# Ledger of designs, part 24: miniprotein binders against F-box protein At3g56470

Target 1, 367 residues: F-box protein At3g56470, of Arabidopsis thaliana (Mouse-ear cress) (q9lxz3)
Amino acid sequence: MVTRRRSKKKKKTKRKKQSSKEKEKYQTFINLPCDLLQLVISRLPLKDNIRASAVCKTWHEACVSLRVIHTSPWLIYFSKTDDSYELYDPSMQKNCNLHFPELSGFRVCYSKDGWLLMYNPNSYQLLFFNPFTRDCVPMPTLWMAYDQRMAFSCAPTSTSCLLFTVTSVTWNYITIKTYFANAKEWKTSVFKNRLQRNFNTFEQIVFSNGVFYCLTNTGCLALFDPSLNYWNVLPGRPPKRPGSNGCFMTEHQGEIFLIYMYRHMNPTVLKLDLTSFEWAERKTLGGLTIYASALSSESRAEQQKQSGIWNCLCLSVFHGFKRTCIYYKVDEESEVCFKWKKQNPYENIWIMPPLNLIDLPLFDHRI
Short names: E, the ipSAE of ESMFold2; O, the ipSAE of OpenDDE; V2, 0.75 times the mean of E and O plus 0.25 times the DockQ between their complexes.

## First folded at step 19 (miniprotein)

Design G99 (from G95 with I42L; at its last look DockQ between E and O 0.01; V2 from the best seeds 0.00; counts 0 for: pae O 11.7 > 1.5, placed apart)
Fold by ESMFold2, look of step 19:
Structure G99 (fold): chain B 367 residues (1-367), chain A 96 residues (1-96)
Amino acid sequence: as target 1 above (367 residues)
Amino acid sequence: SKVKITIRIEVTGDPEELEEFWKKIWELVEELAEKLGVEVELYVTLENGKLEIRIEIEFEDPEEARELAERIKELVEKIAKEMGLEVEIEVKVEEK
C-alpha cells in the first residue's frame, strides 16, 4: 500500500530564540512562532497537552484544538539555493517552512535522538542542531570528503555522545576518527584495510548495541567497537546485488535492517542476524515502518492495522511542487518504484521529535 | 612453534609530524612483512598529541623473531632521529 501525502507549503517568519537565564527561556517560550507552537503541541501526549493548556490563553486554544494522541517522525527538506527548511509531518500531512540562518552553508550528516549533525564543507565546521529547540552544540572542525559519512551515538546533551567517521586514505589502511564529548581533540585510529586494492565508500552507518555498523557500496559490512577500539569486516554479504537505486539502513531495538532499492523491481529487505552477522532476506518488515532517507533513517513499530501505517517504507516524493511522502507496503506490490525518484542524499532527512515534550527547556515549568 | 612479537612505540609531538611518522613506520613494517612472508597486524592511535603504534607479528623461530624485533626497533629509532622525535619502544617476544 502506497500513499501520497498532500500538504500545501506554508511560509512563516521565524523568530530568534534566546539561550540563557530562566527569564529568557520564559520569554522565548511565549514568543514561539504560531507554526512552531502548533507543531510542538500536536506532538504532545494527552497529559502534557492538558498541562501545556494551562500556560496562557494562546497555548490553551492551541492545545485544545490539537489534542491528538500519536507521534510520527518528521521529514526535513534542505534548500539547495537558500537557507530555507521545510518540515513535513506525514501523520498530520502538514508542512512548516522555517529559516535557520545559523545553518547557512551546512549540509546534513546524520540524524538521531531529535538532533541533526551538520557540516560546513567550506569552513570544516561541525554542529549539532536541534530543530525543535534551536539549540546548537559546536564540535571541533574536521575536513571531510563530499561523500564521507559521519554518525553519532546519542544526543549531544549526553556525556556519552560519540562522533564517528571512516575514511579510506590508502589501499592498505583505513583511518577512523572519533570525538567523545568534552574531549580536547579528535582521536585518530588506524587499522589495516581488509579490502586491500578495493577502495570502498561507506554508504550507511548505524549505531546499535554500543557499536557502529558500516555498510559499503559493495555490500560489505564492517563493525567499529569504540569501547575496545576494535575494527573488523564482518563475514556476511547480502544475498542480492547492491541496490542500483540506493539503499537505506536503520536500527530498531537492536535489530539492523537494510533495504536495497532498484529502478524497476521491488526493493529487497534484509535483516542482520546478530549471531552470525549474515544477512537474511525478508518478505516483511515485521510490523515496522521505516521512514527512509539516504544518510539515516527512522523506524517505528505499529501493531494495529487500523492506522494503515505498518510494514511500510515511507519515502519522500514530490506531487507538483508539494513535498510529501508515499508508503510502500513491503509484502505487497505497490507503485513506489514507479513514483519514487532517488534524490540527493543531502536534500532531506528524517528526524524523531522528542516524545516527552515536558523535558524540553521550553516546557520546564519549574519556578 | 609460533612466536608472537609485540612492539609498542610511543611518541609525543605535533599531530602533523606524528602523522608523517606513523605512515613511515607503517610502510616500513608492511615492506618487511612482505619480504619475510609473515602476517603483521598494525594499530595506530593518535590522541592529544600522543601517538601509539602497536605492531604484532607471528613468526616460527624464536631466535629469528628476536632478530627481527631488534631490526624493526633500530629502523624505528633511525626514522625518529631523522625527524627529531623522542620515542619510547617496548619489545615483547612470546613463545606459543
Scores: ipSAE 0.526, ipTM 0.863, lowest interface PAE 1.9, mean pLDDT 77
Fold by OpenDDE base, look of step 19:
Structure G99 (fold): chain B 367 residues (1-367), chain A 96 residues (1-96)
Amino acid sequence: as target 1 above (367 residues)
Amino acid sequence: SKVKITIRIEVTGDPEELEEFWKKIWELVEELAEKLGVEVELYVTLENGKLEIRIEIEFEDPEEARELAERIKELVEKIAKEMGLEVEIEVKVEEK
């Protein structure tokens, strides 16, 4: 009877102390001069910048300062296949992957003031979502058509936050729905349809000076004033090439800009004259950078010409197999390509990051 | 001398089919970019049941660039045919 003692060799799984070497590298840089610290931090991806901000007070202050100086809009994408989303910083050409299981089945509809409007087409649920704080503000359900655009006036943390959408356009009537923050129900308003007979859909919506401006696929501009409960079509001439999916509308300091691309042509920038409601071509953005996306477009006044993004259109259009943000320099009629990841430009939206990004639990420390 | 390859693809069809098509072209080109180690640019416009795709590739060898351009064209035509889509494809190879 040979009793084979099976020696259970306990495989000590050496937990790779990878975490200690990364901490040691950060410890050697704690005493960097402020200029070198800024140079190092300016090269860190957002994930690493956020991690670096937790190292010490000096690193926190430098990370915050550099984020405030470089507060570019971020491009966010929601995966259709999983609960993942990607945030891209075009300034750093860096991306981070995050997960929002709470947004499963939701699509993005609009972005403003660091908030997203999210819609679930199966449940007809609408909610505001802040991807930085993970705050959710639910609202009453609304059925939306696939091509239906929706916009909001400001962050839902404000009592003045107003949602706007056109729910139907018939031969005779246009139906507008509005929702004020903390209302129980949608307000429905019906107006006489004054749109052109070839109207199909609204492509772009912006809020400026208390008014929603709605651009049609035919280049017709309409306005809705929620304070007056007034709807009208503006008398201005449509752009020469309206209805391109390369059409983006944005607001900056009460001024409305329209960017359109058609085929292999350079982007055309138009500015709305608020007196005549006509579009005038602009050959310069006056130091403005416009971050264009199909659902909403952000704008930023650039302070530094040396950033290379002065008078630029940051277009989330397909430019490359790497979805590049094109920085089109309007003044030079030149393109600068920045490498970005794999996601439908119509599913991408620009979002303004909060100034206090460092204090936000954006990154689950588990990845 | 660097050679610029420009491939223009025009497709008409159902918006859903066109969305699937450009995604397949995207995947194709990502695979090519990874295999060849080249920077490739893809422009996509989807408007009113019309899809326009522009592929831009910077390549070092002019002869290899033409072969690559024709190979991409063949692969795009194959994908279009598999989807039942009619495609117009223009290839331009320019020396810089």
Scores: ipSAE 0.006, ipTM 0.181, lowest interface PAE 11.7, mean pLDDT 73
ESMFold2 (binder alone), look of step 19: mean pLDDT 80; pTM 0.771

## First folded at step 20 (miniprotein)

Design G101 (from G40 with E47D K50R; at its last look DockQ between E and O 0.82; V2 from the best seeds 0.67)
Fold by ESMFold2, look of step 20:
Structure G101 (fold): chain B 367 residues (1-367), chain A 97 residues (1-97)
Amino acid sequence: as target 1 above (367 residues)
Amino acid sequence: SKVKITIRVEVTGDPEELEEFWKKIWELVEELAEKLGVEVEIYVTLDNGRLEIRVEVKAEGDPEKVRELAERIKELVEKIAKEMGLEVEIEVKVEEK
């Protein structure tokens, strides 16, 4: 088997020095014009944004208004043995331990826009849960197989929120169920099965530009357009089948990316050509950071950070036979394990924290 | 000439009965199309107790077989619906090019 290539030649010292210098600059700019202040604040990491917001009222308002561009995704860990949860921000290397008794018996299905889609396999209950606000939005029940995936298009607070799943794949047909928020019941649509004769399961689902893209365990890509009620299997195949260590799919600004991870091998990044539906390998991320887990993914075009988490893949994977969380710099072919103990890739998922993080109950400094 | 026939079947009823109905129609339509050597595309939607089955029948070289298949599908749908006590609305659209 191939061991992961690890580099110790990273240039982290200069980055720390540059970040410290920026903190000093903001402390000296208390009387800047608003437009110049906003430019300076927009380049601060969240920790420094919070510190700057304590300077005066003008700085506070500017810092709060700009925090969304400095917030990166967090990992959330959910314990199989109790109702404990841990949120971890790998960019700041900080955690927050939580208890959600309202989720007892539920497992996570999907994450998007700061919401978790949760499923109870004993009662067949579905609900959306926001771990930051504790808001719940219940959904109609649906039986789901253990290996069945479900995704949604956007936050459940929108009337445009659509849930999507493939409930059955038979020799002759594929059955799809969808649910719009506020509908009476699930809608069923059935299409001819055009997949390969081998057993197929859908392992990755992303929503992009009004369409659900669905990848099977055999590397077949299908799409569902809910506005047209249209299903089709697309012709392209990635050069390699999904591996045992992880296969991840994500979307960024209409572009679809696929990441393969094999035991003892470096991750491979592919980009989908939306005209030909062929996959092309990428040797660089071009400034894009991808945060991927089995049940969700996020992507951001990020600037250099002191943490070293920029222009890289942040993955929850098997590293050889060990379960781990890593970031991997594609252009350097280098890997670093996260300093976080909850590294089981089946027990953590990426989630976006809200814009106004510091005012939420999780971060009340008076507790 | 090339002929395309679209058969649209609408049924309202109990979801379990409707599921049994469209599965029977799907199997029998595919079986009949195979016997006649004609390709079909079948689409099913079940929403709020309303079932729609749409069968598209295309032929490149034998419009008589396409018309025969379409008529037999209509008869089949009516027969199965009657056996299951379902009230069916059937619309047939013929396009010649």
Scores: ipSAE 0.614, ipTM 0.886, lowest interface PAE 1.4, mean pLDDT 75
Fold by OpenDDE base, look of step 20:
Structure G101 (fold): chain B 367 residues (1-367), chain A 97 residues (1-97)
Amino acid sequence: as target 1 above (367 residues)
Amino acid sequence: SKVKITIRVEVTGDPEELEEFWKKIWELVEELAEKLGVEVEIYVTLDNGRLEIRVEVKAEGDPEKVRELAERIKELVEKIAKEMGLEVEIEVKVEEK
């Protein structure tokens, strides 16, 4: 009778030692210094960040804090030949081909807060589109010129969402149209034209601190304050543009950056002084990475110099049917031969993915 | 004393008529300001079938010319509104600084 009792004790002690070693391994990961925790979480893809956020309260707080900072924008490429689009995640170097029949005949106008502004030039229809949820928010129709730029302030899910565009520029006046979320019609505001006679088009529009900043093809900056219904051309000297292949404007935490790409030269980075409204050259992005596209550009604060993505300009590159991006360091004194060519502005745009991307059907196409 | 005169015109009507109206007023006000040698700033707002025209007359010059310009602008707006069959409300604010 004595022999059967010894075998059960050894299995319980092995299970307790395995569960204690697993608990000790989990406790050693839970007790990572905040800096090492941030280091680990910052390297996690959004999928793994969301999973890591379920581990404990400290990991949740760190994961949520780092999601906003470390989520890479995605590149959307719009096919010219079919209603196909390609989503590219630069963090995973993965592409997803998707079809949006609902966007047939539409072109992209702008991207912000995970939403696209889409325009149909044949029907004059405007809509907000979320490519991750497939949510569509229609707006009143508006005729737009091919080169007309439009921007919006925030996601259309906010009642504070404001659309902005300049519809006409004459020698005498500028016509601005604005649309508030849930308004019946466009508001039209007309101001005296104070732009230089060599004005052609607005190339870049950015919303910052309640104001739309509009950069002309000549390099003049104008601002529109929708709260004050105020328009002005800023007195600052236009940036030197000899031979620029690309011009990108972005906002980060109330700061406005302008990047010029010159052939066979490093990118020129300018920061707007909000007091003088002058452009000052910067040798560094202060740890920012700018994801640049011709219609809108996204910015990300990199927490870690060790990511290799620090002080970078990220640009879309097309190699035949392959969609990719390249990172250019702004602070490297090395002559970077930019093989980058100016693209059609409507071919691609950066978009911020939602924080809940795991719960979205788009993840099933990554498998 | 720098006299600032602000003329506010409010008009309701069809968007096309309102656009024609503010364009005519804009051109005629600028021509009148140029003839008098007075600087003007014109603001137009169209919102939900309501047109607001605001003319800011800035005296760098003779206060009398600025007053003359304001009266002539008022008369002009009333005339063009009548010709177009539009009902207009006109407010004239004089600020002496």
Scores: ipSAE 0.619, ipTM 0.865, lowest interface PAE 0.5, mean pLDDT 81
ESMFold2 (binder alone), look of step 20: mean pLDDT 78; pTM 0.731

Design G109 (from G40 with V9I V55I; at its last look DockQ between E and O 0.88; V2 from the best seeds 0.70)
Fold by ESMFold2, look of step 20:
Order: C-alpha cells, then sequence, then structure tokens
Structure G109 (fold): chain B 367 residues (1-367), chain A 97 residues (1-97)
C-alpha cells in the first residue's frame, strides 16, 4: 500500500510541477523587454523559433527578425530512383524527406533566393520551383548541353529576374542566351571568343551587383553585364596550388569568393578585388560561412559559436560512393558533419529557406 | 588620324533564317578583315524576331583600308540578304578624330 501511495504522490507532484512551470514560463517570456526576448529567441533551433512565433505579435516579430540572422542554408539531395528529396540543415544537423512528383524527370541547374531552377533534358522544359511553397514558374524551352550551366539573378517573382547561360563556344565567338521576366522568348547575344581555347567549360556562375561572373574549368573569369550587353574576360588566372581537384565560387554582399579544393591540404579561399580584378588569398573567413556545392553556393555571416558551425566552409563532396557534407576551418582539420545514407546521388544544391515557414505545408499548425 | 566605322544591320524574320544569316556574316566579315589586315569587332543580338549585327571597324594609321573594308562589308551584307530573301536596314556611322 505504501508503494501505491508513494507512486501516486510522485506522479501528482511531477504533473503539478510541470504544469506550474509551463504556465510561469509563458508569463515570464511574454513580458520580456525586446532586447532580452531577442537574446532568448536567438538560442532556439528553427523548429522552436517557429513554434514560439505563434505566442503573440511581439514574439512573432522577434522570431521572424532573428530567423534571417540564424537561418542556415539547407542542402537538398535529389534521388535518381523516385521523386523523393532529402533536405539537410547543417546548423541543426537535422534532415527530412520530401516528395515532389511535379519534378519527375527534372534535374537542378541553380539555386538562389529560395528558388530552384529545374531542367528536363528530355522535353527541354525549364521551370523555377520553390520546394517550400511548391510554386512553379515555367520558362520557355531551351536545349542545353550536358555540361552547360544556367544561373539567374533573383527570385522569379521579381520583375528584375534574369536567366543567363552560355549556349556555345566556338573558335570565333561565344553565344549567350538571356531571358528577362515575362519576355516572350530568349534573347541571343554573340561576342568574340576571348578565351585561349574554345574548349573551356564554365564551371561556376554567380550574380553580383548586376553582373554575372563566370569561371571556366581552366581558371579564366569572364564577366557579363546584361545592362550594357557587355562580355569580357579578365586577364590572368586566380592563383591555385598544384593538385587542385575542384572549385566553388560564391557571392556575399557584393564580394566574390573562390574556393579551391585539394586532396592533401585544406581548401584555399580567394577574394576578388573588384577594382583591380586581382585575387588575394584569405587566411580566415572573418566570420563568414560558405556553403558550397557544384552548381551553386550560399553564404552567411555568423558572429558567434553557438552552433559550432561558423567561420568555415561547408562543402558537399564525394567520399567513396557516398556524398558527404564536410566542414573545414581554414587552418584546422576537416570534420564530417553529415553522410547521406544512399548511394548514387543525382545532384545536390544549397537553398535558403524562407523566413515564414509557419505558412508552409511542413509547419502548418492549424487544425 | 584614326577612323572608326560602325555598321549596324537590322533584319526581321524567322529566327532560324536569322541565325543562318548572322553566322554567314560573321564568318565572311572575319575572313575579309583578315585579308585586308584590319581588325573588326562583331556583336550580334537576336530578340523577338529582330536581328541586330553591329560591326566596328577600327584601325590606327590606315583609314583607307578601314573605309574599303566597311564598303565591302556593306556589299557583302546586301548580297547575302538578297540571296536569303531578307529585308535589311543598314546604318553606317563614321567617326574621325
Amino acid sequence: as target 1 above (367 residues)
Amino acid sequence: SKVKITIRIEVTGDPEELEEFWKKIWELVEELAEKLGVEVEIYVTLENGKLEIRIEVKAEGDPEKVRELAERIKELVEKIAKEMGLEVEIEVKVEEK
């Protein structure tokens, strides 16, 4: 009888204590000054931030403002065998699966502003896809070669959205195709080929301050200014050490960074001087975290070591037959942060999730 | 004195015919410029069924060769356009120092 009474008392006390603390917790948080509320919210993982934003208007505004600062890019893995997609958030080390049957037969080309540019090589269909809202914006068809890259300047919901690709390189000329939002067809522009050989392939494309920067596999940097309809190639090449086995390029707040990977040393990071067009090696990232993949890269500034992923390169690379997400501190040993379970990744790309995830199917909290 | 001649060619038509046209012009203009020892820059845009070819002929110290090349380019363009049944508009701008 003693055991029965002690058990009931322990359960009753535990439930009362939990209920009381939960009620007191809500009262404490709802009355906090704004600066203290921001401090509390800044320590929450994304899922808890979304839940907290439903408390009241003051909390909603604080939670949304901090999501911009603390939201990391997600890595999307595209399956070969079905329409399933795996998302990975390296800052929270969380992953989930989604299903997009509307993308059957498509492969990813580029990512920016929360949108994917998708291409079907059998039908030549091109469309923007937002994996968070499932919105689709179809584009005019275009035939693309296997290794041809395509990029865009901003979200397709903007009237300023511009698509860019180099469709051919011959001995004498380079053909560029652009598509401006709501145009009827692609615009073709042809320029003299200023590259050393017409066999160069463009490995990386970024858009910054109205200009597309295109890096060839041989290290030549080309510039396309759509407002001037101007194409040119920078003199020289970025310095790289022997034994480089890959590169990535990214843009952050108007600055262009180039990352060279090596098998037997940490990656090197170069910054383009936009005045002289000279490259300078960086010994640190200065609080910048770069999330790089073969087709596009994202970046964000993190000023604190709250998640352990800051001031580093977070790279999607192959390790054996499995794709891995590895981060590097510039002068430190690498650390594997995620390995995909499945072999044969079709492709992957970084994407920045939207601020208001509550309005998305994944986070709808209504009945 | 330095002479710069800009030839602007505008054609409206079927995109496939316009592509064939600018490729012919590009190839032949570069061949002609090479034979005359004159440098050219060629720019092509094709948008909404309208083709623009802009040919800049630049030379320092030999204005007669520049003028000769520009005239031969105009004749070449008119000949090819006629052969392809295309209506062309040609504007020539001469800048002398």
Scores: ipSAE 0.606, ipTM 0.882, lowest interface PAE 1.4, mean pLDDT 75
Fold by OpenDDE base, look of step 20:
Structure G109 (fold): chain B 367 residues (1-367), chain A 97 residues (1-97)
Amino acid sequence: as target 1 above (367 residues)
Amino acid sequence: SKVKITIRIEVTGDPEELEEFWKKIWELVEELAEKLGVEVEIYVTLENGKLEIRIEVKAEGDPEKVRELAERIKELVEKIAKEMGLEVEIEVKVEEK
């Protein structure tokens, strides 16, 4: 009778020691100093960040804090030959091919808050498109010129979403069209043209603190305040120098940055002084990485200590059929010879992925 | 005294007619302002079949030219509105500083 009792005790002690070693390993990870915890979490892909947020309250707070800061924008490439779209995640260096038959004949106009503004030049249809959810929000039709720029203020899921475009510039006047979310029609606002005679087009549009900033191809900056229905050309010398191969404007936390690309030179970074409306040169991005594309550019605050991606300009690059991005360091110590070439504005755009990407069908196509 | 006159024009109609209307008013107001040597600022808003035109007339030094321009603008707007079969409301505000 005596022999059967000894074997059950050894299995319970091994399970308790394994569970205590797993608990000790989990406790050693839970007790990481806040700096090391941030270091580990900042290196986690969004998928793993979301999983890490379920570990404990401290990890949840750190993961949520770092999601907003450390989520890399994705690059969408638009095929010229077919209705294929390629999503590139620079953090994982992974591509995903997508088909959106609902976007056949559409071109991209703008990107913000995980949404694309799409335009069909044959039907004059405008829609918001979320490539992650496949949600479409149609709008009233608008004829747009090929080089006409359009921007929007925030995601169309917000009742405060405002569309903005300049539809015409004559000698005497500028015509602005705005569309407020759930409006039936476009609002037309006409202002006296105060732009210089050599105005051709608006190249860059950003929305910051309730105002649309519009950069001309000559480097003049204008602003439109939709709340005041106010348009003005800002004073100051155009920062644009002859021979710029690219120009990118972005907003970060109320600050406006302008980047010029010169052949065989480091990028010139300018920051707008919101008091004087003058452009001041910056030798550093202060820890920002700017994900630049011709229609819209995204910005991310990088944590200094952790990513080799700090003070960077990220640009799309084509290597034959392979689509990727490159990072250029924007600091005083970097001598960077740019081998970047100006691309067609409509070929690619940066988009912010949603925080809940794990729940989206797009992950099932990551073979 | 700096005289500022603000003319507000409200018109309802078809968007195409309203576009033609404000363009005609814009050109005429600019031409009159140039002839009189007066500065004008024109603001046009078109929304939901309603046109609003705001004209700000500013002259440095000659209040009579500003008044003359405002009267001429009013007469021209009324004339063009009548020719186009549009109903027009016109408000004129004079501010002396």
Scores: ipSAE 0.686, ipTM 0.895, lowest interface PAE 0.4, mean pLDDT 81
ESMFold2 (binder alone), look of step 20: mean pLDDT 79; pTM 0.756

Design G110 (from G40 with V9I V55I A59F; at its last look DockQ between E and O 0.81; V2 from the best seeds 0.69)
Fold by ESMFold2, look of step 20:
Structure G110 (fold): chain B 367 residues (1-367), chain A 97 residues (1-97)
Amino acid sequence: as target 1 above (367 residues)
Amino acid sequence: SKVKITIRIEVTGDPEELEEFWKKIWELVEELAEKLGVEVEIYVTLENGKLEIRIEVKFEGDPEKVRELAERIKELVEKIAKEMGLEVEIEVKVEEK
C-alpha cells in the first residue's frame, strides 16, 4: 500500500531523470551553430548526407543546401532504336543506363527543374516525365510542327507551371498557346506579327522572372508576359560575328545570356542589359558554369574547383566536324575537350538532379 | 482631331467555329484598314469556349465620320456572326483627344 506507492514514485522519478538527460544530449546536437554543422556535413559522402538529413529540420536544410553546392547537371542521351537512356554526370565521369518503355515513341521537347517535357508526334500526346522518380504528368494533346519549340516555367507539381509555345507565325499574326497546370484546355492568344521580311522560327526559349524570352533564327529577341498577356519584339539585335554555326540561350538568377559558337574561334558570351535591352560581350563567366544543349540550358555558380568543371561552357554541339559534348574556358583560350559520345545535338539534353534525393527509389539510386 | 476607336467583340461557342470567326474578322479589319489608310491593332484570346477580339483604330479626322466607320464595322461583324450562327456581343468606344 504505502510502500507500494513509495516504490512507484521512486521508479517514476528515476525514469524521468534518465529521460531528461537523454533529451539534453539530443538538444546539444541539434543546437550546433550553423557554420559548425555545415563543416560536419560537408565531409559526408552523399549516402551519409541523405541519412543525416533525416535527423531534424535544421539538419535537413543544411544537408540539402550542401548537396546543391556539390551537384552538377547531368547529360541525358536518347537511344535511336530502343527505350534506353544514358545519364552522364560529367563532374564524376559516371554514367547510368536506364530503360523507360513508357516513353516509347516520345521525343524530348524541354527540360527544367528535373523534369522532361515529352511529345509523341504520332498521337500528339504531351507529358512531363521525371527520370529520377519516374513520375509522369500527362498534358492535353496538341499538334506541333517539326520545328516548333515548347517550354515550361517550372516543375509540373506546382500550380504555377505554365507551358508555352508559338504554334503559328504568318505574315500578319503570331499564335501563342499556353496551358496552366491542370486547366481544362489550352489558351490561345493571337498578336500582330512584328517580325519583318522573313518567316521566323523560334529556336531558343528561356523563362526568367515570369517572362518567356524567345530568340528567333534571325536573331530577334521577343518576349511573352503571360500575366499581362503581352507579346512584343525587343529592340536591337545581339552582335554576331561572321561565321557563327550555333547559338544557345540561358538564364541565371534573372540574367539572360546568349552564346554564339564558331568553327575556328572561341565562343562569344553576351549578357542582356535588362534596363537598356542592349547586349554586352562578357570576356569571362565570372564563376558561372553554363550547360547548354539545343533543347535546354542550366547554370551553376560558386561550384567547388575539385569538381573539375567550373567557370566554363559545357556544350552539346559540333566541335570541328564531329558531334560531341565539349567544354571551353572562355577567358583562358584553352580547349578542355569532354568527349562523351558521338551524338546528334538534338539527341541529348541537360537536366538537374532533384534537390531532395530521398525521393529516389531505394533499389535504384542511379541519378 | 485625334480619335481612337476600340471595338470589343465577345462570342461563346465551338472552338473550331470561333477560330474560323476570328480569322474572318481579322481579314475584314485589315482589308478595311488598308483601304482607309489607318493603323489598327488586333488582339484575340480564345479560352474555355470564349472568344474575345479587341480592335483598336487610331487616326485623325472628322469624329462623326469615325463614328460612322465604327458602326459599319459593327454591322459587318454582326453579319458575319449571323451567317455562322454565332451570337455576338459588341461594344464600341470612341475616344476624342
Scores: ipSAE 0.587, ipTM 0.871, lowest interface PAE 1.5, mean pLDDT 75
Fold by OpenDDE base, look of step 20:
Structure G110 (fold): chain B 367 residues (1-367), chain A 97 residues (1-97)
Amino acid sequence: as target 1 above (367 residues)
Amino acid sequence: SKVKITIRIEVTGDPEELEEFWKKIWELVEELAEKLGVEVEIYVTLENGKLEIRIEVKFEGDPEKVRELAERIKELVEKIAKEMGLEVEIEVKVEEK
């Protein structure tokens, strides 16, 4: 009877030694130099980054830090025919079909900080929508013209969230409406119109350093400071060539970029000088990748030249039934890509995925 | 002398009435400014059934023309407010530089 007890002890010691060797192998990876850790984490897909963040505190901090930098925006496509939405992750080249019956009859207005501003033109309802959590934050109703642009400052979960729109432009005055989070009503501010008589519409709106920058279809830039209740038209005019197929404005770390797409040419990049309010042409994005859509555009600092995604403009492309993106190089060595065409502004928008994507129901529908 | 006159108008009422009111004031102030050859800036703020109109008149020249404009604006605003049944408060500040 004595022989059976010795075999169970050897199996427990082998399992403890295997678990200790796995722990030692994990400990050798935990002690990676910060630079190598960053290099490894920067190459991890978002799913693997999130898994890596659970390894230890150092990996968590590095993964979170690098997620903010390296997490590509997702492209949401709005169906014209049904209440279907398609989310595209350009990093994984994967699509996810979603249905949001709660958004029936709504169109997208803006995207920032993982939230969509949605508008129903029949009911005049405005809401914030998070497509990842399905959270809805309703707002007071507002009539909006079809071509009217609206922007917001930050996520509606912040008490500092401010909505901004220009509701009317007459020859005499401009009417601005603003809505603070938890306000009961819209604030109306009216200013003297200093825009040129050939003003048509605002095409691009960005929020940077407490200020809304509004670009007209004519290339005039205006500024609204909600803290000062101040509106002004800036002197600077971008060097607009005739025949632009698209215009995209984005903010990155307090800097404002304007991108023009011309037929048969590389993208023209302009950077705003915040002192002179003049536009300077840039031959490079300085390592930025700009994820551009007609309503809003996202920017990311790419750390690794090796990804091939460096100094790029990322645009939505429709190839038959496949929705994808294309990367344009914005450097002197870049080849001209002819495949992009101007789309309906409401068909797609870039959205930032949340850092906690693993806990989201979007991952359970990986059939 | 550079004379700056600031007229502040506060009105309470229904949002629709307040919108009609500030539009009428805007047109009147612009017409008066054009006739007098003075530059005016008009700022309107409407929030929570409260209308604030701020009129800034900047003139380089005879301060009397700017005073006359301010008095005329005040009288016209009071008249329109009375015609619309609105309560109006008007503050006029004159700054000489």
Scores: ipSAE 0.708, ipTM 0.905, lowest interface PAE 0.4, mean pLDDT 81
ESMFold2 (binder alone), look of step 20: mean pLDDT 78; pTM 0.741

